# VH-VL binders against q9umr5, part 49

Target 1, 268 residues: q9umr5
Amino acid sequence: SYKPVIVVHGLFDSSYSFRHLLEYINETHPGTVVTVLDLFDGRESLRPLWEQVQGFREAVVPIMAKAPQGVHLICYSQGGLVCRALLSVMDDHNVDSFISLSSPQMGQYGDTDYLKWLFPTSMRSNLYRICYSPWGQEFSICNYWHDPHHDDLYLNASSFLALINGERDHPNATVWRKNFLRVGHLVLIGGPDDGVITPWQSSFFGFYDANETVLEMEEQLVYLRDSFGLKTLLARGAIVRCPMAGISHTAWHSNRTLYETCIEPWLS

## First folded at step 16 (VH-VL)

Design pm33
Fold by ESMFold2, fold request of step 17:
Structure pm33 (fold): chain C 268 residues (1-268), chain A 122 residues (1-122), chain B 112 residues (1-112)
Amino acid sequence: as target 1 above (268 residues)
Amino acid sequence: QVQLVQSGAEVKKPGSSVKVSCKASGGTFSDYAISWVRQAPGQGLEYLGYIIPIFGTARYNEKFKGRVTITADKSTSTAYMELSSLRSEDTAVYYCARGSYDSTGYEPFDYWGQGTMVTVSS
Amino acid sequence: DVVMTQSPLSLPVTLGQPASISCRSSQSLVYSDGNTYLYWFQQRPGQSPRRLIYKVSNRDSGVPDRFSGSGSGTDFTLKISRVEAEDVGVYYCMQGTEWPFTFGQGTKLEIK
């Protein structure tokens, strides 16, 4: 039988958003147990990411325990950061495919139409001021806000992203890297027409330098130092990059061609 | 001048609710933490929670989460704190406060409202 | 929750003499960015609180030089080098490192 699939949603999202993805899985992999986790919906998705990681961890433990042959993760948008943290903190995870569906893996530096109710005016150049404080770090968007013009503040004040990227030393860095490296495959999905993830290459571990020029994954210090295992995974042949143009942020889980090309091959 | 002006004193019966407003003037509102703190007569300060209006949601002290709701209206630069299921021990002065930015970054509690006395008595 | 413990809780002092207020936290207040989020507030009788000191030792504008903050880790002190009549009130420490952010119990400063 097919490995269970666990789905983790993104910012301002809920389990309802994934009905079409569930239909596609049922068509191609009938009998697959798919669980869309119904936690931190809507405004609760702004709670600190470590609180979300703890809650999702509690939900995935029984699913993984009942599937000793392994599970797959499909993690959308902010949910991809939750899932990557899960892979780091769980020394007993049995994830085969980690499918990252347009997730801001190297961070976010943009105010876009999808976030307009959150950012009614352009705020990206000033948001670092509160995000890199204990008051701001109590909100999820600040946990992965990555201002390329204030990299020293990011490196020192980020309570989440700088830690799971191994960009700042911490007592668990070695253990988290070891745990993350137990994943079977890392499947990176995203594209230039996303409209929300900024830069869109963050979904592939690319990000801005200080001049707002995008450096790709292999040019990033976290890759070159192999701080949490990206270089090791790539050398092992475990990283799959699946870019697709023409898909807006809210459409990744409802596009059949995207599913067939980028997701379906990695479900077993 | 940055000013925080709170709504007037309230006398409430047990079991009812109260909603205190905090109107900011003299600066931007949406990218600051707007905090709510209370002080029972003769007692110390107790942090209820805060909102950063651009995020549209609040952080609550767990002790009050089931009874306290903090919101903000960016168009009027007004924050609100509502406390439900009032008890006599909720009798207190309720303060709002806003932080500021300086060379060392964000600093909390730079500006305080005048306080709103809420008395819960039957 | 981080517990903030002040001593003394009541501090009678003679005009012109120094005063010292201790604040102790149940865990380190050093944040990942290297800052220590420890604050001091003054509440004069019948007034709203006023921030005096931010991040351990930085005086707010308009706060007299006779006020100073010091300390590190878990142990902090507010000193008034020469108490004046307008210093009467209650002084609170607060930590801003771990949510929920918490206040000490207060120290009531009185002129004896």
Scores: ipSAE 0.823, ipTM 0.914, lowest interface PAE 0.9, mean pLDDT 91
Fold by OpenDDE, look of step 16:
Structure pm33 (fold): chain C 268 residues (1-268), chain A 122 residues (1-122), chain B 112 residues (1-112)
Amino acid sequence: as target 1 above (268 residues)
Amino acid sequence: QVQLVQSGAEVKKPGSSVKVSCKASGGTFSDYAISWVRQAPGQGLEYLGYIIPIFGTARYNEKFKGRVTITADKSTSTAYMELSSLRSEDTAVYYCARGSYDSTGYEPFDYWGQGTMVTVSS
Amino acid sequence: DVVMTQSPLSLPVTLGQPASISCRSSQSLVYSDGNTYLYWFQQRPGQSPRRLIYKVSNRDSGVPDRFSGSGSGTDFTLKISRVEAEDVGVYYCMQGTEWPFTFGQGTKLEIK
C-alpha cells in the first residue's frame, strides 16, 4: 500500500485549496490515505509560526504513529516552513518525502501583486521596522521576513527562520539538524512565474544578497556551513529540485502536469 | 502631531457587547501597532491585544477566551475593540495606544487615547 | 505568562526627596536581538497613562531628567531623583519581550 500523505496549507489558505491535489493522488495512487490538515486557516495562518508548528505537530504525531513505514509531507507556501520546522523539532518523525511546494524556504522579501492587498503601501523597504520587533514577530509573515538590507536585524530579531536555518546560534541547532536529516528526500518545487514567493528562488533556498542579487543554494551560508543539513542532504542525493515555469502561486497544488512531474514520483 | 481619539462612554447590560473606536490622526496608520489596554476602577493596567493594520488581524491575550475582537479600518485610520458577553468585571476604562518608530526601531505606546469608560451593570 | 512584580505598591514620598520603584520579571526580558523590552509608564490622577521609559533606560521626549531607568535581566528600577508634586500618580512597568505583554501591579506615588 501507499504511504499516507499529509498536506499542510499556506498563508490565508485552507484544506479546500487542495481538492484537485486530492483528486490527482486518488487517481494515480488509489488507496492512499491523504490528510489535509485543517488548522490555522484563513486569518489564523498569521499566528506565530512556532504556534502553528506545535499545532500541526499534535495533528501529525498520531498519523505518523499509525504509519510505521513512513509518511509523505506535502507542504505548500508558508506551510513549507512550518513543515521544515516540524521536522527539525521532531526527533522521531518518519517522513519519507518532504515535498516543499513553492515555499519561501529562505524567506520572503517582496510585496508582489498577491501581497499588495495586504501591504498596499509597498512596505517591502520598511517592513523590517515592525517585523523585527517583538510586536511584529507575533505574526507569521514576520517570522520569515528576510530583509537582505538589514541582515543584522534579521539574524537577531527573527524568531523563526533564522533559528531553523541555524543562522543564529542556539542550543538546539545540532539536534534540529539531526532531526531534519531524518528525512528521506527533500523535494523542492517552485518556479519563476510564481508571482508571490520573492525571490522565487527562495523555494530552492536561494536568496538575495545585500545588492539583491540572487544567490543559489550552494552559495548560501546555511549550505556552506551545513547549519541545518542542506549540504549533507545534497551529498547523499536526498535533495530533488523541480523547477517549473508557467505556474502561478495559487496553481501549484492544482496543476496536473506539475503533479505528475514533481509530486507523484515521490508518493510511492 | 499624532492624536488618538476614542469613542464616548458606554453603559451596557451583562451579556451584551460593546465596541469602542480609536481614531488616529497626524500620521500614518497601517504600519503601527494599535494596542488596547483596560483598567478597572482602582486597578492596574491589563493588555487586551493589539493590531498591526497592514496585517489585518490582531494578537489577543488568551485570557479573554475569544471575547475580544480588534479590527482596523485603514481607510478611516480607526481601530476598534469589541468585547462580547460583557460581565460586571469588564467595567473599566479602555485605552487605545499607538507605537512609533525611532532610529533603533519600533516602540509601542508612544501615544494614548483619552480612554473610554465602559460600565457593565444590570 | 511573564509575571511582573512591582515594589512597593504604595510609595509615600516627601517633596524634594528621591523615590525608587522596583520591578522584577519572572523570567529574563532580554529579547533575541539583545534588547530588553522593559517599559515604565506614569499615570497621573484622571489621565491616560504616559510612557516614561522604553527599553530599560531610555527617556521619552519631554520626560524630565529626574526620571531614570536602570536594570537588566529580571530586575529593573525606576528612580526619581527629586520628587515633585506633578509626579503624583501610579507607575507601571511593562514587559514587551514575550506575548502576552504584561504590566506590573502599579506603584502609587503620593506626597506625604
Scores: ipSAE 0.926, ipTM 0.967, lowest interface PAE 0.5, mean pLDDT 95
Fold by ESMFold2, look of step 16:
Structure pm33 (fold): chain C 268 residues (1-268), chain A 122 residues (1-122), chain B 112 residues (1-112)
Amino acid sequence: as target 1 above (268 residues)
Amino acid sequence: QVQLVQSGAEVKKPGSSVKVSCKASGGTFSDYAISWVRQAPGQGLEYLGYIIPIFGTARYNEKFKGRVTITADKSTSTAYMELSSLRSEDTAVYYCARGSYDSTGYEPFDYWGQGTMVTVSS
Amino acid sequence: DVVMTQSPLSLPVTLGQPASISCRSSQSLVYSDGNTYLYWFQQRPGQSPRRLIYKVSNRDSGVPDRFSGSGSGTDFTLKISRVEAEDVGVYYCMQGTEWPFTFGQGTKLEIK
């Protein structure tokens, strides 16, 4: 019997977006209990990420309790940040595979097609001004906005990403790292043609330096200091990197080749 | 020079709705918090909620959950506050306000509208 | 919600004398960025509120230097070194550290 799968959607998303993914799982892993969490859809996905984490935590607890041998998480876009926070704050999670499907794990900095819907004029150089304030931090996009030209503001004002990355000291850092490290596998999925996640390497814990040059995961301070467990997971052989070209941001959960290559092997 | 001009006074019956506008002129609009506060006669200030127009969504004080709707139209630099199911205790002056940026960062409530008196009476 | 408590609620003052208004929060107003999001507003009779002080002690432009703000953590003070007739009105503190952001009850300043 297959472990239950829990699906967490992204910004301006809903459970319907995953109908093809559900079909693929049913075909390759018949009998798998798949739950697509119907929370924070549409504009509600702009609510503070900590509010979303709390709501999703309440929903996953009974599912995990009914599956003592473990569950899998498939978490798309912004949902991947929600899921990573869940793995940190839950001392009782039993997640085997955490599948991060094109998620901005190191943050977002760009006027991309998806953000152009939100920001019809180009404004990435100015958004830090409101995002790095308590007023801006009440909105999810600001919770993971990462301006490489104002890293000091990011490090101090981010109420979410800087904390779950261990980029700012906080009293829960040690326990969050311990909890995160209980995951069986971290499966990182993304690609250069995503068109929304900026830089797309954020899905693999890569990000810009101050010159907008992308540094890979192994060059990031959070990796080198092992602040939340990435170095430990990689050394354990628990990180799977599955890049795929030719997939736009809205198509990750509806591409069969992507599913078969990057997702299917991890749904034991 | 930033100015916020609100719509005129309203007299409403209980159970109806009111929609107050707040038009910004001078300076930018879309990447600031546009806040709504009210003040009942002889009473203090009460924060209803705010919108950052570029995000197209608002944060609400839970006290008003389900009765207040805050929106913005970036093309006209106008924010709106709509309060439904009006009661006599909703009689108040309603203000909009916008923040500003300075050397210390983002600061709220630098510019205020003139206020809109809403009277709820049978 | 963070409760903001002002004292006194009514403050009659002799012209030319100092005035002091206290504001206390139910929890620390120090945000993760090290800033303390405590604000003071003045509302003259019949007018909209006006911001006087931002982030505890920073005087807004056009605010006379007889106004000063101080405090830390949970305890804050607005001082007027020499009250003038134009200072009549209601003064509010507000916290911007934790949503929903909240105001104190107001302090009505009157000339004796």
Scores: ipSAE 0.828, ipTM 0.920, lowest interface PAE 0.8, mean pLDDT 91

Design pm33
Fold by OpenDDE, fold request of step 17:
Structure pm33 (fold): chain C 268 residues (1-268), chain A 122 residues (1-122), chain B 112 residues (1-112)
Amino acid sequence: as target 1 above (268 residues)
Amino acid sequence: QVQLVQSGAEVKKPGSSVKVSCKASGGTFSDYAISWVRQAPGQGLEYLGYIIPIFGTARYNEKFKGRVTITADKSTSTAYMELSSLRSEDTAVYYCARGSYDSTGYEPFDYWGQGTMVTVSS
Amino acid sequence: DVVMTQSPLSLPVTLGQPASISCRSSQSLVYSDGNTYLYWFQQRPGQSPRRLIYKVSNRDSGVPDRFSGSGSGTDFTLKISRVEAEDVGVYYCMQGTEWPFTFGQGTKLEIK
């Protein structure tokens, strides 16, 4: 039998957004128990990410307990960060494949059309002011806002991303790394035509330097220092990178070709 | 300069709802936190919650168990605080306040409204 | 929730004399960025509160230099070097480090 699949949605999403994905999984892997977690939907997805991590943890623990052979995670957009944190704090998770579906794994620094409805004017250059404060860090979007021009503020004020990345020292860094390394495979999915994740390479742990030049995963300090296990995962062949062009952000979970190419191989 | 002007005094019955407005002028609106604080007669200050308009959602003090709703209209630069299921204990002056930015970062409560008295009585 | 405890709650002071208000938090108010988000507010009779001090020791514009804030961790103090008649009112400390942000009980400063 196929391992259960747990799906975690992104910002402003609901379980309904994944109806096509469910259809694809059912068709290609009949009998798979798929659970789309209906937590922190809509505007509630703006709640602090650590709060979300706790909520999702409570939901996945029973599922994992019933699946001793392991489970797969499909985590979309913001959900990918939630899942990574989840795997970091859980010392007993049994996740085989962690599929990060167009997630800003290395943070977000952009106000693309997708975010413009939220941010009516271009505020990319100024968002650090509110985001890197206690008031801003109470919102999920600020929890992974990564301003390359204010790296000091990011490193010190980011209450979520900087911590799970091990970019700021904290007492749980070693344990979180150990826990995260329990994952069988880390499947990173994203693409240049996403239009939301900025830069799109963030889905592959790439990100801007101070000159807004995109550096690859292997050039990142988190990799070089193996602060949360990326280098170790890569070394043991546990990281899969699946870039795909021609897919907009809202289509990652509904595109059949993407599913067959990047998701399906890791559900068996 | 930035000014916050609140709506007028309200008299409400228990179980009803009240909605107080806070109009900001003299500056931008979207990227500042609008905080709501209340003060019962002769008592101290209590933080109800705050909204950052660009995010469209608010943080709430869980003490109020979902009775408080804070919203913002960016087009009119107006924040709202609605309190439902009113009780006599909700009788208080309700204040809105806005933060500001300086060279060191964001600082809350730089500007205050004049306050809105809400009286809950049978 | 972080509990903010002020002392004293009532502070009668003679004009021209110094005043001191203590504010203690139930936990450290040092944020991850190294800042301490402790604020002091003044509320004169019949008026809205006004911010006096932000981040422990920074005076807002227009605040007389006779006001000063100090402290660290969990222990903070607001001092008035020479109390004036216009200083009558209630003073509140507030923490902005951990949500929900919380106020002290307030200290009522009166002239003897």
Scores: ipSAE 0.935, ipTM 0.971, lowest interface PAE 0.5, mean pLDDT 95
Fold by OpenDDE, fold request of step 17:
Structure pm33 (fold): chain C 268 residues (1-268), chain A 122 residues (1-122), chain B 112 residues (1-112)
Amino acid sequence: as target 1 above (268 residues)
Amino acid sequence: QVQLVQSGAEVKKPGSSVKVSCKASGGTFSDYAISWVRQAPGQGLEYLGYIIPIFGTARYNEKFKGRVTITADKSTSTAYMELSSLRSEDTAVYYCARGSYDSTGYEPFDYWGQGTMVTVSS
Amino acid sequence: DVVMTQSPLSLPVTLGQPASISCRSSQSLVYSDGNTYLYWFQQRPGQSPRRLIYKVSNRDSGVPDRFSGSGSGTDFTLKISRVEAEDVGVYYCMQGTEWPFTFGQGTKLEIK
């Protein structure tokens, strides 16, 4: 039998968004028990990410307990960060494949046209003001806002991303790294035509430097320092990068070609 | 220059709901947190919650167990606080307040509304 | 929740004399960025609250220099060097480090 699949949705999302993904999984892997976690839907997805991590942890623990052979995680957009944190805090998880589906793994710094409804004005350059405050950090978006022009503020005020990345020292850094390294495979999915994740390379742990030049994963300090195990995972062949062009952000979970190419191979 | 003008006093029956408005003028609206605080007669200040309009949702004090709804209309630069299932204990002056930015970052409660008295009585 | 405890709750003061209000938090108010988000507010009779001090010791614009804030960690103090008639009112401390943000009980300053 196939290992159970747990799905975590993204910002302003719900379980309904994954109806096509469920269909694809059922078709290609019949009998697979797929659980789309219906937590923190819609506007509730703006709640602090650590709160979400706790909620999702409570939901996945019983699922993992019933699946001693392991489970797969498919985590979309913001959900990818939730899942990474989840795997960092759980010392007994049994995740075989962690599929990060167009997630801002290295953070977000952009107000694309797609997010214009959220950012009616170009506020990218000023969002750090509110986000790197206690008031801002109570919202998920600010928890992974990564302003390359205010790195000091990010490192000191980010209550989520900087911590799970090990970019700021904290007493759990070693343990979280150990826990995260329990994952069998880290599957990174994203692409240049996403239109939301900015830069799109964030889905592959790439990000802007101080000049807004995109650096690759291997150039990042978190990789070079192996602060949360990224370098170790790569060395043992546990990281899979699956870029795909022509996919918009809202289509990653519903595109059949993407599923067959980037998701399906890791559900066995 | 920045002003917060709240709606007028309200008298409500127990079990009903009240919606107080707070219109901001003299500055931008979307990137500032608007906080709601209440004060019962002769009592201290209590934080209800706050909204950052650009995010479109609010952070709530769980003490109110979902009775408070805070919204914002960016087009009119107006924030709203709705309190449902009103009780006599909800009788209070309700204040909205807005933060500001300085060289050190965001600072809340720089500007205050004039307050809205809400009386709940049978 | 973080509990903010003020003392005294009632503060009668003679005009021209100094006043001191204490505020204690149940846990450290130092945020990850190294700042301490402790605020002081003044509420004169019949008026809306007014922010006096932000981040422990920074005076807002228009606040007389006779007001000063100090402290660290869990212990904070608001001082008025020379109390004036216009200083009558209730003073509140507030923490903005951990949600939900919470106020002290308030200290009522009156003239003897």
Scores: ipSAE 0.935, ipTM 0.971, lowest interface PAE 0.5, mean pLDDT 95
Fold by ESMFold2, fold request of step 17:
Structure pm33 (fold): chain C 268 residues (1-268), chain A 122 residues (1-122), chain B 112 residues (1-112)
Amino acid sequence: as target 1 above (268 residues)
Amino acid sequence: QVQLVQSGAEVKKPGSSVKVSCKASGGTFSDYAISWVRQAPGQGLEYLGYIIPIFGTARYNEKFKGRVTITADKSTSTAYMELSSLRSEDTAVYYCARGSYDSTGYEPFDYWGQGTMVTVSS
Amino acid sequence: DVVMTQSPLSLPVTLGQPASISCRSSQSLVYSDGNTYLYWFQQRPGQSPRRLIYKVSNRDSGVPDRFSGSGSGTDFTLKISRVEAEDVGVYYCMQGTEWPFTFGQGTKLEIK
């Protein structure tokens, strides 16, 4: 009688990418209902993140309704941002474990090999110019682009990340914090060999300062101000940090050791 | 300096599709919004959608309900707009336009194509 | 969708006299970054549109200083201090704050 598991994929992704993860869950937790949401696949993953949140919300409501004892979320890459927004906007979510699988929780500032499909030339220093405009904010990667050298533009123009992080004042901040804090566990997974998430510590709520020095979660203003509940969750013992070296970005959901160490214990 | 050259006029039957091209020359292409706007005879301007070629996907005005497809080929600096299931009310001049960057950031519609007349008649 | 309403729709003017075109939006055009994404375009007879003013009041390169834009929030104005023969055409405002971005219905400026 395991809680159902809902899987939310990332940028340029599809449900097929999770076949090994599904195998691992079936082997260790037989009978678990696992739903890999088949929404916003491929290029549709570039739609505004708030549109994706709306679509995923509509899909998860019936699943949560059928599971009053709770559900687990496993959310990969960009999907981890979608899931965190779900936890904030849903007054009635019943998520026990939120498993963030190499997600850019504090943003992205990199044009690594994985992203070279999007950026045929190194563009990270210039992307802020279109991302921090209404035209750019209609695309998901701009919704979490975080240029540490133009932080004022980020703070004011971001339509998504700056809001769900509580970095810009908005009327829903207290309600979103209350909703997020209803999660049972926040499981943060990532590692230095990811190769795509930049800095990789974004998966643990770390990020660059203006000198591109990585500040860890506990040094971030969003933590110190407890703007959406990270300090409260950590004090509660509800944050699990599970770093693992040697795993590339596309391999997080197909590595058995990672699954057994970082995911399996949280799928009650 | 920057020039947008569109494909030539088209006459189409209802129910068919049309694909208009927009080739950029004299400048860079991939990190701008390439917009498509139409103007029916004697009417105003209507925004169809736009693509930012580095993202390889477009945003669409929902009024067209999936009948519009906007694409770009970065290697040839060419954007395309395809309108399917054509109706007589789709008769219009179709423009492409590219933005620019200045001290205030990104600005749309700095450069315009010459327009492509699409006539839908039986 | 944000509705952009221009007035007047037809504007006959005498050469050398001022002209003023109003544009009203159905909601504020101030974006979260403090910018107001309001644009003016000029379309001369038989030509493609041309961007004239960006972000309320900034003139494009090559636009004469007799053109000025002003306004805030939901109410905007394009002024021509002294109309010249080359100013004949249709003028459009456009908002770029909320997708889908929308145009006003146009103001046709003609010489009396």
Scores: ipSAE 0.825, ipTM 0.916, lowest interface PAE 0.9, mean pLDDT 91

